# Miniprotein binders against q9bqp7, part 56

Target 1, 240 residues: q9bqp7
Amino acid sequence: VPQNWFPIFNPERSDKPNASDPSVPLKIPLQRNVIPSVTRVLQQTMTKQQVFLLERWKQRMILELGEDGFKEYTSNVFLQGKRFHEALESILSPQETLKERDENLLKSGYIESVQHILKDVSGVRALESAVQHETLNYIGLLDCVAEYQGKLCVIDWKTSEKPKPFIQSTFDNPLQVVAYMGAMNHDTNYSFQVQCGLIVVAYKDGSPAHPHFMDAELCSQYWTKWLLRLEEYTEKKKNQ

## First folded at step 24 (miniprotein)

Design ym14
Fold by OpenDDE base, fold request of step 25:
Structure ym14 (fold): chain B 240 residues (1-240), chain A 94 residues (1-94)
Amino acid sequence: as target 1 above (240 residues)
Amino acid sequence: SREELFERIFELIEKGDYEEALRLLREYIEKYPDNPLALYLVADILYDLGRPEEARKVLERAKELAKKTGDPDLIEYVELLERLIERLLEELKK
């Protein structure tokens, strides 16, 4: 049980989307502060097993590809992810703000993969927007807040070369999503509340993406796990 | 605890004490013969020891079990090690 319990949902905020569909999605810039990001908290609180296996994987990948080959691989993975997020932001942005869509950005297997999910996405309220939880003292950059199948969700887009058909296969992604939800729900820059999460795993080969929907109950369960990770991070930093 | 045991095994591997790591893993596998992670670690150590044929045999079982668990990361690790073992076997035939 977390020592510093804080609710994921804000009782002072209405669950009803206030009718003013903001014509433009929110895009709050991330401020570089001493405040830890969600990603940093998760990375610094990985289990010894996770750390060991990732380091071992890196060593074995370098053995397979060479040092330069591994650097190239890592750079390509990063670039593909970045381009995918940029393409999604362009797609989900209002048409009036669409600078000349680089048609080349839209011609990816990842974009093809998510097409069936995008059909169910509407009412985009935020894109690449910073969230801050003032009380719990963490920040994050969320990918998207939109309605998925009529439910307002924090949507996190992930790229994978391998199938991830189960939410458990997404590792800490559920924690990231609920961390963003909890921060948003208590961030004064946001006038609305989110109760659901969605992880979308897009595939390079264009195969249909896997949507992992998180209802309010599942979000609450992962929120408890997130709080424990945050406490662990805080304790580790006090001892440094 | 299981966690403490594996942490000790990881430390031993990092230090290059492969024989003691293998001993602990083998003892664990005697109790838990269908643990894909333990089998993967055995194969990984055997690879580092230059015993690729033995590594391959253990890894085959690890692969089957990993696929049953559906852990995509472990499957990836197994497949990577499989490729490395095959490369080493090809080099030794030369």
Scores: ipSAE 0.811, ipTM 0.962, lowest interface PAE 0.5, mean pLDDT 92
Fold by OpenDDE base, look of step 24:
Structure ym14 (fold): chain B 240 residues (1-240), chain A 94 residues (1-94)
Amino acid sequence: as target 1 above (240 residues)
Amino acid sequence: SREELFERIFELIEKGDYEEALRLLREYIEKYPDNPLALYLVADILYDLGRPEEARKVLERAKELAKKTGDPDLIEYVELLERLIERLLEELKK
């Protein structure tokens, strides 16, 4: 049980989005602060087993590809992810539909992969927007807040070359999503609350993406795990 | 605990004490023969020891078990090691 319990949902915020569909999605810039990001917390609280296996994998990849080859591989993975997110932001943003859509960004297997998911996405409220949890003292940059099949969700877009048909196969992604939800629900820059999460795994070959929907109950379960990771991070930093 | 045992094994591997690491892994596998992580680590050590034929044999079992568990990371690690083993075997045939 977390020592510092904090609720994921804010009882002071109405579950009903105020009927004013914001005409423009929110895009709050990330402020560079001494405050740890969700990603940093998760990375610094990996198990010794996870750290060992990842380092071993890196060493073996260098043996396979060489040092330069591995750098290129890493750069390509990063670039593909970045381009995918930029393309999605352009698709989901009402204003950017008028700007010269780099047609090249839209011609990706990942974009093809998520087309069936995008059909069920509406009411976009935030894109690439910063969230801060002032009490728990962490920040993050969420990909998207929108309605998925009529339910308001924090949506996290992931790229994969391998099938991830189960939510368990997404590792710490569920923790990331609930961390963003909890922060947004208590961030004064947002007037609404989210109760659901969605992880979308897009595939490079254009095969249909896997949606991993997280209802309020599942979000609450992962929230407890997130709080434990955050406490572990805080304890490690005090001992440094 | 299982966790403490594996942490010790990781430390031994990092120090290059492969023989003691293998001993601990073998003892573990005797009790838990269907653990894909333990089998993967055995294969990985055998590869580092220049014993690729033995590594391949152990890794085949690890691969089968990893697929059954559905752990995508472990599957990736297994597949990477498999490619490295095959490369080494090809080099030794020349």
Scores: ipSAE 0.785, ipTM 0.954, lowest interface PAE 0.5, mean pLDDT 91
Fold by ESMFold2, fold request of step 25:
Structure ym14 (fold): chain B 240 residues (1-240), chain A 94 residues (1-94)
Amino acid sequence: as target 1 above (240 residues)
Amino acid sequence: SREELFERIFELIEKGDYEEALRLLREYIEKYPDNPLALYLVADILYDLGRPEEARKVLERAKELAKKTGDPDLIEYVELLERLIERLLEELKK
């Protein structure tokens, strides 16, 4: 139970799309500031179990691949994830801003993996856009806000081979989504709100991606967990 | 508590006190035989102790249980250790 409760939804905002919405998605620039990011909060509130298992995994990977091999593996997984996100932004952006025919960016198993999901995505409202929760004082960079099968979602794109040094347990993925959602719903740069989430897990071999839909009730449950992590972060920083 | 027990086990593993870590883990598994994390940790210690045949047997059960939970992180840990165990067993035959 969080001590400092704050609602994830904003009753002063509508989730209904405007019929005359422009076709250019919002892309709010990330401000250089000292307030913590969502990923920083999650990284700094890992449990002793999470820390132990991550470090053990690194040791075992180094044993399997060697130190140079592990550095190459980690670099390649990070690069593939970055290229995946760049490709999705390009696909979902207006064509006049797309770099002409970046063939290598669009050729990947991960992009093939999500093709069937992209057919159900429409009404893109934001891409790679900064969010800030003005009251709870945290910031993030969300991947996408769009309709999925008719429901407006904060969409998070994940690759199946995410390196552990850059993320915590996969159970933290829903926390990222709801943290971005809560921030967006209370950020003055946005005039609407979002009540649903979608996590799309893409596969390197091109196998069909798995969508994980989060309705408003599920988002509220994970929001409570996010608030606890944010409280833990704040308390740890006060005691340093 | 369960959380305190595992934190102690992690500390023992980090210090290299594998005998005490195994004792605590086996006592826990006696009470909770279908915990895939506990089984994984036993196999992980046995691998470090140079007992890969025993590690493989324990890890097969951990793998089965981890797949039932659907935890992709634990599945990755198990599969990585499995590859290391099989490589060590192959090397020992030479």
Scores: ipSAE 0.706, ipTM 0.935, lowest interface PAE 0.8, mean pLDDT 85
Fold by ESMFold2, fold request of step 25:
Structure ym14 (fold): chain B 240 residues (1-240), chain A 94 residues (1-94)
Amino acid sequence: as target 1 above (240 residues)
Amino acid sequence: SREELFERIFELIEKGDYEEALRLLREYIEKYPDNPLALYLVADILYDLGRPEEARKVLERAKELAKKTGDPDLIEYVELLERLIERLLEELKK
């Protein structure tokens, strides 16, 4: 149980955007500041088992590939994930045309994998947009806010078979989503709020992606777990 | 508790006290013989001790159990160690 509970939803906000809102998705720039990011909080509050197994995995990968081989492996997987997110932002942006897009960026099994999900996505409100929770003092960069099958969601795009140094983020994907949701719902840069989440797992071979929908009740359950991780982070920072 | 026991085992492995780590792991496996993490850690230590034939035997059971749980992280750890064990066994054959 968190000592300093705070609600994930803001009762002073509608989950429906105003009709006068611009049709271009919001993209609030991420600013460097002292406030920790969602991903830093989660990385710094890993369990001792998670830390041990990831470090052991790294050591074994280096034995298999060599240090340079491991560096190349991790760099390539990071680049593939980055390009996937860039391609999705380009696809979902109403200002883009096909002749202006990098065609190699769009040639990915991951992009093929999500096509059936994208047909159910509409009303894009934010893309690659910064969020800040001014009361709880954390920041993040959410992937997308859009309607999925008629429900306004914070959408997080994930690739399958990523390198294991970031495995904890796969375990923590629901926490990431609700942390972004709570921050957005209490961020003055946004005039609306979101009560649902969606995690989309895409596959390198182009196989149909798996959507994982999170309704408001499930989001509230994960929000409690996020608050515990944030409290743990804050206590560790005070002792450093 | 189980959590405290495994934290102790992790500390022993990190410090290179493999004999005590193995003793604790084998006592745990006597009570819980179907724990794939415990079996993986035994194989991992045996590999570092230069006992790859023994490590391979233990890891075969860990692999079977890990696949039954569907834990993709543990499956990857097991398969990576398996590749390293097989490479070492092939080198020793020469």
Scores: ipSAE 0.691, ipTM 0.937, lowest interface PAE 0.8, mean pLDDT 85
Fold by OpenDDE base, fold request of step 25:
Structure ym14 (fold): chain B 240 residues (1-240), chain A 94 residues (1-94)
Amino acid sequence: as target 1 above (240 residues)
Amino acid sequence: SREELFERIFELIEKGDYEEALRLLREYIEKYPDNPLALYLVADILYDLGRPEEARKVLERAKELAKKTGDPDLIEYVELLERLIERLLEELKK
């Protein structure tokens, strides 16, 4: 059990979007602060096994591709992910705010992959918006808050070249989602709360994306795990 | 615990104590023959030891098991190592 337990859901907030919520998705800028990001917490609290295997993979990739080849590979992966998120933001943004849709951004296999998911996405409340948990002292940038099949979700979009049909195959992504949920639910910049999460794994070849829906119960389970990771991070920082 | 054992194995690999790492892995595999991670690590060490043919044989089994578990990262690691082993085998034939 986490020593510093905090609820993921805010009892003072309603799950019902107020009809008065602005039609424009929230886009709160991430402030550079001493406060750790969700991503940083997760990265710094990887298991020894995860760290070892990742480093081993990197070494082996360098053997295969060379140092420059590996740098290029990493850059391309990053760029593909970035472009995908930019394209999604463009698609999910209100038409009035749509800068010239770079048609080239929309012609990706990843975008094709998520089309069937996008059909079930509506009521976009936030896009690329910063969240802060004041009490637990972490920040994050969430991809999307929207209704998926009529349920308000924190949506996290991921790119993969390999099938990830199970939520367990998404590793720390569920923790990221619930971290964003918990922060948003207690961030004063948000008037509403979210009880569900959605991880969408998009594929480069355009094959149908895998949606991993997280109900409130599953979110609560991962929230406990997140709190433990956050505590571990905090302890590691005190010892430095 | 399993975790402690693997942590020790990782430390041994990092130190270059491959023989002791292999011993521990083999002992583990005797108890748990269907662990794809352990088999992968054996193959990986064998590769570093310049024993690619042995590595290939072990890795084939690791690959099959990894596919059954559905761990995409392990599958990727296995496939990468497979390519490296094949490359090394080709180089040794020249």
Scores: ipSAE 0.811, ipTM 0.961, lowest interface PAE 0.5, mean pLDDT 92

Design ym14
Fold by ESMFold2, fold request of step 25:
Structure ym14 (fold): chain B 240 residues (1-240), chain A 94 residues (1-94)
Amino acid sequence: as target 1 above (240 residues)
Amino acid sequence: SREELFERIFELIEKGDYEEALRLLREYIEKYPDNPLALYLVADILYDLGRPEEARKVLERAKELAKKTGDPDLIEYVELLERLIERLLEELKK
């Protein structure tokens, strides 16, 4: 149980859109500041097992590929993820012309993988948009806020070469989603809130992506875990 | 606790104290033979000790069990080590 609990939902906000809400998706710019990002908090609070296994994996990858081969591998993985997110932002934008769209950006196994999910996505409210939790003092850059099968969700897009059919196999991804959700729900740049999450895992070979839906109850359970990670991060920062 | 035991094993591996790490891991596996992480760590150490035939045998069981858990990170670690073990075995046959 966290010692400094804070609610994920804001009772002063509605999850229903107002007529005054903008008709184009929000894209709040990320401002550089000294408060930690969600991903930094998660990376700095990995378990000893996670840290050990990741370091062994890196050592073994370098043995397999060599140092330069490993650098190329990690750069390619980063580039594939970046291009996937750029393609999704382009696809989901309400105003897009062929002049702005790189046709090769859209020709990807990952994009093919998510097509069946995109058919169920509508009402896009935010894309690649910054969130800040001023009380808990963290920031993030969420991928998407949209309706999935009629439920307004914070949606996180992930690329993977490995199948992830179960939510525990995406173990830190749910924490990212709820951290973004909690920040957005208390961020003055947003006039609405979101109570559901969705993690979409896309595959390089174009196989159908796995959606992992998180209702409000499940989000609240992961929110408690996020608060513990944030508390752990804060304690480590005090001792540095 | 199991968490404290594995943290000690990780420390031993990082320091290169492989014989003590193996002793603790084998004692654990005797009591809990279905733990894929423990089996993976045994194979990982045996690979570093230059005993790839023994590592391969242990890793085959670890791979089977890891697939049942559905942990994609552990599956990735196992498959990577398997490729390294097979390469070393091929190298030694030359």
Scores: ipSAE 0.702, ipTM 0.933, lowest interface PAE 0.8, mean pLDDT 86

